# VHH binders against Rho1 guanine nucleotide exchange factor 1 (rgf1), part 15

Target 1, 188 residues: Rho1 guanine nucleotide exchange factor 1 (rgf1), of Schizosaccharomyces pombe (q9y7u6r621to808)
Amino acid sequence: KRQEVICEVIYTERDFVKDLEYLRDYWIKPLWASSCIPERKKEKFIRTVFLNALEVQAVNSKLAEALTKRQNYKPIVDNIADIFLEHVPKFEPFIRYGAGQLYGKYEFEKEKSSNPAFAKFVSDVERLKESRKLELNGYLTKPTTRLARYPLLLEAVLKYTDEGNPDKQDIPKVINIVRGFLSRLNVE
Short names: E, the ipSAE of ESMFold2; O, the ipSAE of OpenDDE; V2, 0.75 times the mean of E and O plus 0.25 times the DockQ between their complexes.

## First folded at step 8 (VHH; framework vhh_gocatamig_d2)

Design b45 (from b32 with G98D Y108V; at its last look DockQ between E and O 0.01; V2 from the best seeds 0.00; counts 0 for: pae O 12.4 > 2, placed apart)
Fold by ESMFold2, look of step 8:
Structure b45 (fold): chain B 188 residues (1-188), chain A 119 residues (1-119)
Amino acid sequence: as target 1 above (188 residues)
Amino acid sequence: EVQLVESGGGLVQPGGSLTLSCAASGFTFSSYALAWYRQAPGKKRELVAGIYSGGYTVYMDSVKGRFTISRDNAKNSVYLQMNSLRAEDTAVYYCARDLDYWEGPFDVWGQGTLVTVSS
């Protein structure tokens, strides 16, 4: 049903933002404060592995805030495409993130395999309850998988949208913008 | 070694404009977020505007539409264009860098440049 999909759009957007905050709080900040990576290469390592994940978080925090505000005003949400039309044009950070993701994963695995202090750091973090049984690489894939999920979620909303609702015309526009980013991601 | 130097502050009438500049040195400028903060007498320092390493910008609510932050990675500089200035904008403005987040603590700050808006 339409409201179920809209609720899924909203809560999964909040969860996506929280997952990026998890990267900040349990990986980036603690790693920056640690000594397990030599100081001369620590900045480069952190930027290579985590890229601009917090820039993505900043963009999507605003989307999540707007969706949540609309849900709080009237819990039966009639329209969402207008919010997406305002925010998805700002998704350029996803492209920068995707361009470096494979190399970042490679550098992470290389350091883990050759640096016992870092391997211990990784093991300790991944065993925390807050990691929810997911390895770092699982979190690092989330921006790209989230971007790809928007067309699927929005098509589901569209399926249950009647002809008189502005979302009927506007959701396809949002999907086209997102697919444009996805196409660029595949070549960059 | 790492340095941020603000300039462009001064006295301006309400409704006027100013451009603040921050010149950076001693680090890989393009890899950091840059921000402008301000502190009025007796107040806490507050974020005015920020720009991420990739160019995404954020603004406090009271300056949206009036202020524009920009960066020039070739010149290692960040700018704050301030239009439609009001008395409430009077403060010392600081440039700061961050590792693409705004929650602090920021590790490098400039000396500050005073902006005074009065008739």
Scores: ipSAE 0.012, ipTM 0.505, lowest interface PAE 7.2, mean pLDDT 87
Fold by OpenDDE, look of step 8:
Structure b45 (fold): chain B 188 residues (1-188), chain A 119 residues (1-119)
Amino acid sequence: as target 1 above (188 residues)
Amino acid sequence: EVQLVESGGGLVQPGGSLTLSCAASGFTFSSYALAWYRQAPGKKRELVAGIYSGGYTVYMDSVKGRFTISRDNAKNSVYLQMNSLRAEDTAVYYCARDLDYWEGPFDVWGQGTLVTVSS
């Protein structure tokens, strides 16, 4: 049962990184190349709507890689907390992202409603198979949602962890760090 | 070498029609919003109509239903079709770039073209 829960942690982490890559490759990059946003305000718009999503992607991609490497090393994963202890302290980008999320959404909707060219762009991207029929806003909320899920996922691992396993002591430490970030996210 | 050049102004009788043109050069025309402003003698310059890069248009209340702003990206031009002209429409009309900015700055202006509505 512990291995199943660990696999879920690793799988969902990879999935989260893929979601951020989707934002990068199908939204951010195409918008930079597109003329649907006036050139003079393009940079500000992209930064406002997508904020530092790529910084989050950079941090979590490394986490996903480390977890995947551990999973591939041997069939039974003995520990994961050491990996989280290395990467979770770098989760500061989540705070910056969360702080600007509401305003980003507002500016996105404003532009979509007043700029037909941009509205068409949005429609075209969201109709792609890569969108998985999920609107942009569904992806923009994923960083904060993912952050909130870490304690639950790790507690599930902890539940099936034996007393002699180092994760028994280290997983609570990771959870405390994550909760620290969540606390700040609610305040800032 | 960004430039806007207006044309089409002139003398017209009340109730008449006139089409103004603005030719743009020196920048990617399709990536910018355009606008028409006017300034009457002794009055402040005011926004008449604007058109976003995506085609969304805005008008001042006094010209709604009479004036139409449009753009042709292939010709790098913006137009102002003015119908049912009134004496109070008399002004120098200016073409401007960058109505799309939500903060509202305008950085490029034409030299203006005079429209006189008189009997």
Scores: ipSAE 0.005, ipTM 0.228, lowest interface PAE 12.4, mean pLDDT 91
ESMFold2 (binder alone), look of step 8: mean pLDDT 80; pTM 0.810

Design b46 (from b32 with V58Y W102E; at its last look DockQ between E and O 0.04; V2 from the best seeds 0.00; counts 0 for: pae O 10.0 > 2, placed apart)
Fold by ESMFold2, look of step 8:
Structure b46 (fold): chain B 188 residues (1-188), chain A 119 residues (1-119)
Amino acid sequence: as target 1 above (188 residues)
Amino acid sequence: EVQLVESGGGLVQPGGSLTLSCAASGFTFSSYALAWYRQAPGKKRELVAGIYSGGYTYYMDSVKGRFTISRDNAKNSVYLQMNSLRAEDTAVYYCARGLDYEEGPFDYWGQGTLVTVSS
């Protein structure tokens, strides 16, 4: 029912943020500290592969925090659209991320195939328990797939929302904003 | 050649306002995060505000609500609007370039512009 879908929205948002923190802690920071990428190209490589993933993390950490605060205040969450209306206008970073993602994946795979030290680094990280059996490319795809998932989740909440609830009017506004970003992503 | 040039510093009264500018050259400006740091006499350099490559902003707690960072990718410039200035805001302010990562690394820095808040 409605509360079950709202809980899914909230917990998957927290999980999405944690996945981006995983990129920071297990990939970006360790890669900077390592010598497996030649120093002359390290900055460009990291910027090309990971793009502005941590900008997306910063934006969505605030969304996750607001949703969690609402849930902590009252365990039965009646409204979520007001929180989304505050945060989704800040989703521009998803567009920049998506625009560079294909090239970033290409550069990652190229370096992995031609640099044995980097290939070992990749293998070592991907075998960690914290990687949860998912390769880096699986994590790098998550911002784009998350953006696309919001309309699905929000439509499910709307389906079970009564006429007197402000979310009935406001969820469609959130969906329109997100769909606007998705449309731009496809053309940029 | 990467270059960051700050301007707009000066003497200002407590409660006053000042706008700092940082002109950038020698790199693809829109691909980088920019930040303002400051260093008061005898103190360590500290982050003031930052702006990610995609435009998302962040601030240290003591300046939130008083300072606004912005960027203009067409002019390769980043700005810091400082309102409600206090004596403790007195410092040399530096523009820095980095990755989209709040904790750095920031690899290029300007020479700084002095802001003095004094009656």
Scores: ipSAE 0.204, ipTM 0.638, lowest interface PAE 5.1, mean pLDDT 90
Fold by OpenDDE, look of step 8:
Structure b46 (fold): chain B 188 residues (1-188), chain A 119 residues (1-119)
Amino acid sequence: as target 1 above (188 residues)
Amino acid sequence: EVQLVESGGGLVQPGGSLTLSCAASGFTFSSYALAWYRQAPGKKRELVAGIYSGGYTYYMDSVKGRFTISRDNAKNSVYLQMNSLRAEDTAVYYCARGLDYEEGPFDYWGQGTLVTVSS
């Protein structure tokens, strides 16, 4: 059972990273290359709507990579807390992202409603198979929702962790760090 | 432990074709963007083409319609198909990992492979 919940942690982490990569590859980069947003306000718009999503991607991609390496090392994963202890302290980008998320959404909707070229861009991207039938706003909320899920996921691992396993003492440490970020996110 | 190794460079005549390959190792290949740069003698290094993990591609204007960047995640490789080669395409071509929306610096580079287009 412990291995199953560990696999879920790893799988969902990779999935989260892929979601951020989707934002990068199908929204951010194409917008920079397109003319659907006037050049004079393109940078500000992109930075407002997507904020520092790529910073989050950079941090979590490394986490996912480390977890994947651990998973590939041997079929049975003995520990994951050490990996989280290394990477979770770097989750500061989540705070910045969360703080600007609502305003980003507002600016996105505003542009979509007033700029037909951008509206078409949005429609085209959201109709791609890569969107998985999810609108942009569904992806923009993923960083904050993912952050909130870490305690739950890790508690599930902890539940099936033996007393002699280092994760028994280290997973709570990771959870406390994450909760610290969540606390700040709610305040800022 | 990240490594990028280019291959496929050589001498070709104008109008000819060449395919460059870059073999990557030491990281989760499918999670990263890859790019080809080139540097001609006495010129700055320039971004030729890029491909993101999701498949989005970028090309510099002078190679659009002639060059095609692609990736094979199963082989941890990125390719640059170069058609209708011109003398001005002569350069050392470099493979690089990563590509951000600000076209910032990449974190890892290969040693490069020389492409010479000459009659």
Scores: ipSAE 0.005, ipTM 0.242, lowest interface PAE 10.0, mean pLDDT 91
ESMFold2 (binder alone), look of step 8: mean pLDDT 84; pTM 0.844

Design b47 (from b32 with S31Y G50A Y108S; at its last look DockQ between E and O 0.85; V2 from the best seeds 0.00; counts 0 for: pae E 9.1 > 2, SAP .698 > .668)
Fold by ESMFold2, look of step 8:
Formats: sequence, structure tokens, C-alpha cells
Structure b47 (fold): chain B 188 residues (1-188), chain A 119 residues (1-119)
Amino acid sequence: as target 1 above (188 residues)
Amino acid sequence: EVQLVESGGGLVQPGGSLTLSCAASGFTFSYYALAWYRQAPGKKRELVAAIYSGGYTVYMDSVKGRFTISRDNAKNSVYLQMNSLRAEDTAVYYCARGLDYWEGPFDSWGQGTLVTVSS
């Protein structure tokens, strides 16, 4: 059971990073290359809608890499909290991302409603098989959703962790740090 | 239009310290990631450190713990504090900017500043 949850932690972390890479490759880069947003406001629009999503990607690609390397070294993974303790203190970018999400969504919907070229761009991207039938807003919520899921996943690992395993003491520390970020996200 | 001007290089003994500076102009500095790259003669240019618009930093393994990248958005400047310098750190160091993601595209580069670590 413990390994099943640990594998879920690792798999979903890689999946989260890939979703942010999807934003880079299918949304941000093509938007920069397109003419569907006037040049005078393109940079501000892209930063308003996508915020610092790729800063979050950079933080979490390191976490995913560390977890993957641990799993590759020894497929039955004994410990994960030490990796999280190194990486979770660097999660400040999630707060900046979350602070702008509501306004970013508003600006996205406003432009889509008033700019036919952008509306066509949005429709074209969302119909790609790579989008997996999920609209942009579904991808844009993933950083906040991911942050909120860490305590749930880590508590499940803790549930099956032996008293002598360092994770028994260290997982609660990780959860406390994440809950601190979640609390700040709700007020910022 | 876009300008990145490095300074602060020089000759330093092993174990010494230097601070590199990069002054930027011609763009809205706070919107971009900044990075330091280095290139030793005959070698490929390699990333040393980067700092995102929100302040997140990343370092190559060999400099982690010894080098610190920082930015001052009010002065449109990015810095590299280099401590515990080694001969292998000898290179021309370049400042670069990119979009708000580390791997680029880094689309603008400075002229470089030479750091030489030798006795």
C-alpha cells in the first residue's frame, strides 16, 4: 500500500510538470508567435493569463527529477520526505501564481469574447488531441490544485509508514510547510 | 535596443570571491528571467545560474552553495556573487535574458566579462 501511494506521488508529480510543459508548448510559445493578440498588449496579456506558470514548472521539475532518481536508484522507495523537505521551502512561486489566477481568468475570457482571432486560436488548441479534452482554464488551475493535493497524498504515505522510518517524523514537517503556503494562498 | 552590460570580472586567487554585475536596459526588466552563462576557451557555453522574474533561482551543480544569483528590479540589475572560486571557474561570464522560464529562449546576451582564477 505504501509503495502504491509513493508511486502515485511520483507519477502525479511528473504528470503535473508535463501539464506545465504543455502550457509552454501549446499555448505560450504559439501565442507569442501568432498575431491574434495585438503586439502592443501581447506581453502583458500572456503574463496576465499564464502568470509565472513556468517558474512553478522550474521548481517542480527539480522535485520530479529528484523523486524519479530516487525511484530509479531503488525501485522500492524507502523515504521521500527528505526530498520534499529540500524542495517544498522553494514553493513561494505558487503564491504569486495563485494571487493572479482570478484576474488572469477574467482577462482570458474577456479577450476570447471580444477578439475573434483569439477565439479561433483558443478553439484550435483546445481541439488538439494533446489537450486531452481539457480547456485552458482546466490546465491553469493545476498549480493550485496540485499544491492542495500534497497534504492528502503525504498523509496517505504517513499512514503506512513504520515508526522507525524517518518519514514518520519528517512527513508532518513537510505537510506543515505546505499548509502554510495553502493558508497564505487563501488570503493573498 | 536591448542592452546587457556585464562588469566585475578580473583576476582572483583560488578561494577568493568576486561579484559580477549585469546592467540591463531597453526592456521591462521585471518581466524577464535573467541568467549567467560561462564559456571557457574551446568549450561550449554553459548555464551557471538563473533567476526568474518571481525570484526563483537555479544553479548548475558545480557552483551550488558557492555562487548566489540575485536581482534588483529597481536598478535593472542582476548579480552573481562568486565565493570559493576555483581554477575551473575561469571563463568569460555572460548575462542573458529570457522569457519567464529557465531554459529559454534566452534571446539576448551581453558581451561578457572575463573571470580568471589563478595564483
Scores: ipSAE 0.012, ipTM 0.425, lowest interface PAE 9.1, mean pLDDT 87
Fold by OpenDDE, look of step 8:
Structure b47 (fold): chain B 188 residues (1-188), chain A 119 residues (1-119)
Amino acid sequence: as target 1 above (188 residues)
Amino acid sequence: EVQLVESGGGLVQPGGSLTLSCAASGFTFSYYALAWYRQAPGKKRELVAAIYSGGYTVYMDSVKGRFTISRDNAKNSVYLQMNSLRAEDTAVYYCARGLDYWEGPFDSWGQGTLVTVSS
């Protein structure tokens, strides 16, 4: 059961990273290259809507890589807390992202409503198979929702962790760090 | 017009230190990730270090613990502090602007500055 829960942690982490890469490759990069947003406000718009999503992607891609390497090292994963202890302290980008998320959504909707070229862009991208039938807003909320899920996921691992396993002591430490970020996210 | 201008390169002995600077202009500096690349003779250009707009840093493995990338948004500048330099660090170092990701694409490059590590 513990291995199943660990696999879920690792799988969902990779999935999260892929979601951010979707934002990068199908939204951010194309918008920079397109003319659907006037050049004079393109930069500000992209930065407002997507914020530092790619910084989050950079941080969590490293986490996903480390977890994947651990998973590939041997079939049975003995520990994951040490990996989280290394990477979770770097989760400051989540705070920055969360702080601007609502305003980003507002500006996105505003532009979509007033700019037909952009509206078409949005429609075209969201109809791609790569969107998985999920609108942009569904992706933009993923960083904050993912952050909130870490304690639950890790508690599930902890539940099936033996007393002699270092994760028994270290997982709570990770959870505390994450909760610290969540607390700040709610305040800022 | 976007401009990146590197400086600080030169000749240094193995084990020595050097600080590279890159002065940027023509864009909102604080919005972008910045990176240092290097290209040695006969080799491909490679990422050395990158710093995101939020301050997150990435390093190639061979320079971890020796090199430090930093930025000063007030001065529109990015720096590369290089310590414990080795002969294999010899290369032309380039400053690059990214779209807040270090994988690219990078849309602007400096002219480069030569770093030579030799006894």
Scores: ipSAE 0.022, ipTM 0.349, lowest interface PAE 5.3, mean pLDDT 91
ESMFold2 (binder alone), look of step 8: mean pLDDT 84; pTM 0.849

## First folded at step 9 (VHH; framework vhh_gocatamig_d2)

Design b48 (from b44 with D100L P102E; at its last fold request DockQ between E and O 0.66; V2 from the best seeds 0.00; counts 0 for: pae E 3.5 > 2, grease 24.3 > 24.2, SAP .725 > .668)
Fold by OpenDDE, fold request of step 13:
Structure b48 (fold): chain B 188 residues (1-188), chain A 119 residues (1-119)
Amino acid sequence: as target 1 above (188 residues)
Amino acid sequence: EVQLVESGGGLVQPGGSLTLSCAASGFTFSSYYLAWYRQAPGKKRELVAGIYSGGYTVYMDSVKGRFTISRDNAKNSVYLQMNSLRAEDTAVYYCARGLLYEEGPFDYWGQGTLVTVSS
C-alpha cells in the first residue's frame, strides 16, 4: 500500500507539471504569437491572466524530476520526504500565483466577453483534444488546488510508513512547510 | 528601446572570483526572466544561470555551488557572482532577456563581457 500511495504522489506530480506545460504550449506561447489581443495590451494581459505559472512549472519540474529519478533508481522507493524537504521550501511562487488568481480570471472573462477574436481563440483551444475537455479556468486553478493536496497525499504515505523509516519523522516536517504556504494563500 | 549592458569581466587566476553585472533598460525589468549565457572559444553558447521574475533560480550543473545569479529590481540589474573559477569557465558571458516566463526564447542580448581564467 505504501508503494501505491508513493506512486500516486509521483504520478500526480508529473501530471501537474504536464498541466502547466499545457498552459505554456497551448495558451501562453500561442497568445504571444497571435494577434487576437491588441499588441498594446497583449503583454499585460498575458502576465495578468497567467501570472508566474511557468515559474511554478519550473519549481515543480525539478521536484517531479527528482521523484522520478528516485523511482527509476529503485522501483521500491524507501524514502521520499528528503526530496520534498529539498524542494517544498522553494514553493514561494505558489504564493504569488495565488495572490493574482482571482483578478487574472476576471480579466480573462472580461476580454473573452468583449473581444470576439480572443473568444474564438479560447473556443478553438478548448476544443482541442489536448484540453481534455477542460476550460482554461480549470487549469488556472490547478496550482492552488495542487498545493492543497500535498498534505493529503503525504499523510497517505505516512499512514503506511514504518516507525523506523526516516519518512516517519520527515513527512510531518514537509506537511508543516506546505501548511505554512497554504496559510499564506488564505490571507494574501 | 530595450538594452542590456554587461560589465565586470576580466582576467582572473584559477580559484579566483568575479562578479558580473548586467544593467537593463527600456522594459519592465521586474516582470521578466533573465539569464546568463556563456560561449567559450570553439564551443556553442550555453545557459549558465537563469532567474525568474519571482526570484527562482536555475543553474547548469557545472557551476552549481560556485555561481550565484541574483537580481535587483530597483536597479534594473542582474548579477552573476562567480567563485572558485576554473579554466573551463573562460568564455564570453552574455546577459539575456527571456520573452516568456520560462527559459527561452530570448529576444534581447547584451554585447557580452569576456572572462578569462588563467594562471
Scores: ipSAE 0.799, ipTM 0.893, lowest interface PAE 0.6, mean pLDDT 95
Fold by ESMFold2, fold request of step 13:
Structure b48 (fold): chain B 188 residues (1-188), chain A 119 residues (1-119)
Amino acid sequence: as target 1 above (188 residues)
Amino acid sequence: EVQLVESGGGLVQPGGSLTLSCAASGFTFSSYYLAWYRQAPGKKRELVAGIYSGGYTVYMDSVKGRFTISRDNAKNSVYLQMNSLRAEDTAVYYCARGLLYEEGPFDYWGQGTLVTVSS
């Protein structure tokens, strides 16, 4: 049961990173290359809508890489909290992302409603198989959703962790750091 | 207009240290990815270090543990602290502005500052 939760932690971290890579590859890069946003405002529009999502991707790709390497070395993973303790202190980018998210969504919807070329771009991307039937706003919510999910996943790992395993003492430390970020996110 | 002005290059002994500075103007500095690139004679320009708008840093493998990139948003400046310098670090170092992340695109570059590491 513990390994099932640990596998879920690792798999969903990889999936989260892939969702942010999807934003890079199917939205940011194609939008930058397109002419559907006037050149005078394209750069600012892209920065406003996508914020620092790719900074979050950079932080969490290292977490996903570390978890994956441990799983590849020992498919039955004994410990994870040491990896999280190294990486979770770097989660400040989630706060910056959350602070601009509402305005970014507003600017996205405003441009979509007033710019037919952009509306077509949006429709074309959202119909792609790679979009998995999720609209852009659904992807833009994922960093805050992911941050909130860590305590739940880690508490589940802790529940099945024996005394004497370092995770017993260290998982609560990770959860406290994450909850600190979540508290700040609610204020900003 | 956007400007990036590097300073702090010079001659230094192997094992020594230098701090490069890049003063930025003409844009909202805090919103951009900033990077240091270098180009040695006869070689292609390569990323040395980058720093995201939120402060997350990236380094090429050969400089990890020796170089530190930092930014001061109040002074619109990005810095490269270079320690334990080696002859292979000899290059012209460029400051660059990126859109969102380490792969660019990079739309503005400084003129460069020369770092020479030799006895």
Scores: ipSAE 0.321, ipTM 0.688, lowest interface PAE 3.5, mean pLDDT 90
ESMFold2, look of step 9: ipSAE 0.187; ipTM 0.618
ESMFold2 (binder alone), look of step 9: mean pLDDT 83; pTM 0.833
OpenDDE, look of step 9: ipSAE 0.741; ipTM 0.872
ESMFold2, fold request of step 13: ipSAE 0.246, 0.189; ipTM 0.648, 0.606
ESMFold2 (binder alone), fold request of step 13: mean pLDDT 83, 84, 83; pTM 0.842, 0.844, 0.841
OpenDDE, fold request of step 13: ipSAE 0.025, 0.030; ipTM 0.415, 0.417

Design b49 (from b44 with L99R D100L; at its last look DockQ between E and O 0.87; V2 from the best seeds 0.00; counts 0 for: pae E 6.4 > 2)
Fold by ESMFold2, look of step 9:
Structure b49 (fold): chain B 188 residues (1-188), chain A 119 residues (1-119)
Amino acid sequence: as target 1 above (188 residues)
Amino acid sequence: EVQLVESGGGLVQPGGSLTLSCAASGFTFSSYYLAWYRQAPGKKRELVAGIYSGGYTVYMDSVKGRFTISRDNAKNSVYLQMNSLRAEDTAVYYCARGRLYPEGPFDYWGQGTLVTVSS
C-alpha cells in the first residue's frame, strides 16, 4: 500500500511537469510566434499571464527526475524524503507564481474579450486533443493545487511508514516546509 | 539599447579560480533569464549555466560543483564563479539574455571573454 502511494507521488509529479511543458509548447511558444497580440505589449502580456510557470517547471523537472531515477534503481522504493528535502527548499518560485496568478487571469480574460484574433487563438488551442478538454485557466491553477497536494500525498506515505525508516522522521520535516510555503501563498 | 558586456577572462593554471562578470543595460534586468555559454575552438557553443528571474539555477553536468552562477539585480549583473578549472574549460565565454526560459530565444549576446586554462 505504501508503494502504491509512493508510485502515485512519482507518477503525479511527472504528470505535473508534463502539464507545464504543455503550457510551454502549446501556449507560450506559439503565442510568442504569433501576431494576434500587438507587438508593443506581447512580451508583457505573456509574462503577466504565464508568470514564471517555466521556472516552476525547471524546479520540479529536477524533482521528477530524481524520483524517477530512484524508482528505476529499485522498483520497490523505500525512501523519498531525502529527495524531497533536497528539492522543496527550492520551491520559492511557487510563491511568485501564486502571487501573480489572479492578475494574470484578469489580463488574459480582458485581452480575450477585446481582441477577436486572440479569442480565436485561445479557442483553437483549447480544442486541441493535447489540451484534454481543459481551458487555459485550468492549467494555470495547477502549480498552486500541486503545492497543496504534497502534504496529503506525503501524509499518506507516512501513514504506512514503519518506525526505523528514515522517512518516519524526515517526511514531517518536508511537510512542514511545504506548509510554510502554503501559508505564505494564502497571504499573498 | 540592450547591451551585455562580459569581463574577467584570462589565463589561469589548472585548479585555479576565476570570476566572470556580465554587466547588463537597456532592459529590466530582474525580469529575464540570464545564461553563460561557452565555445571552445572547433566545438559548438554550449550552455554552461543559467539563472532564472526568480534565482533558480541550472548547470551543465561537467561544471556542477565547480561553477556557480549568481545575479545581482541591484547592479544589473550576472556572475560566473569558476573554481577547480580544467584545461577543457578553455573557451570564449558569452553572456546571453533569454526571455522566459532557457530553451527560448536568446535575443542578445555579449561579445565574449576568453578563458584559457593551461600550464
Scores: ipSAE 0.082, ipTM 0.562, lowest interface PAE 6.4, mean pLDDT 88
Fold by OpenDDE, look of step 9:
Structure b49 (fold): chain B 188 residues (1-188), chain A 119 residues (1-119)
Amino acid sequence: as target 1 above (188 residues)
Amino acid sequence: EVQLVESGGGLVQPGGSLTLSCAASGFTFSSYYLAWYRQAPGKKRELVAGIYSGGYTVYMDSVKGRFTISRDNAKNSVYLQMNSLRAEDTAVYYCARGRLYPEGPFDYWGQGTLVTVSS
């Protein structure tokens, strides 16, 4: 059962990173290359709507990579807390992202409603199979929702962790760090 | 006008240290990703280190633990502290501004500063 929940942690982390890569490759990059937004407004708009999503992607890509490497090392994963202890302290980008999320959504909707070219762009992207029938806003909320899931995921691992395993003492430390970020996110 | 001006390059012995600086102007410095690239003779330009607007840093594997990228938003400057320099670190080092992280595009580059590591 412990291995199952560990696999879930690793799988969902990779999935989260892929979601951010989707934002990068199908929204951010194409928008920079497109003319659907006037050049004079493009940078501010992209920065407002997507904020530092790619910074989050950079942080969590390293986490996912480390977890995957551990998983590939041997079939049974003995520990994951050490990896989280290394990467979770770098989660400050989540706070910055969360702080601008509401305003980003507002500006996105505003542009979509007032700019037909951009509205078409949005429609075209969201119709792609890569969108998985999820609108942009569904992806933009993923960083904050993912952050909130870490304690639950790690508690599930902890539940099936033996007393002699270092994760027994280290997972709570990771959870505390994440909760610290979550508390700040709720305030800002 | 956007400008990036590197400084601090020079000749250093193996094992030595050097700090590169890049002074930026003409844009909201604190909002941009910045990176150091290097190009050795006969080789392609490669990313050495990058720093996000929020301060997160990335490094190429060969410089991890030896190089440190940092930024001072108040001074509109980005730095590259290079320790334990090796001969293979010899290159022209460039400062760059990134629109997208870290894959690019990079829309502005400095003129470069030469770092030579030799005994």
Scores: ipSAE 0.300, ipTM 0.688, lowest interface PAE 1.6, mean pLDDT 94
ESMFold2 (binder alone), look of step 9: mean pLDDT 83; pTM 0.837

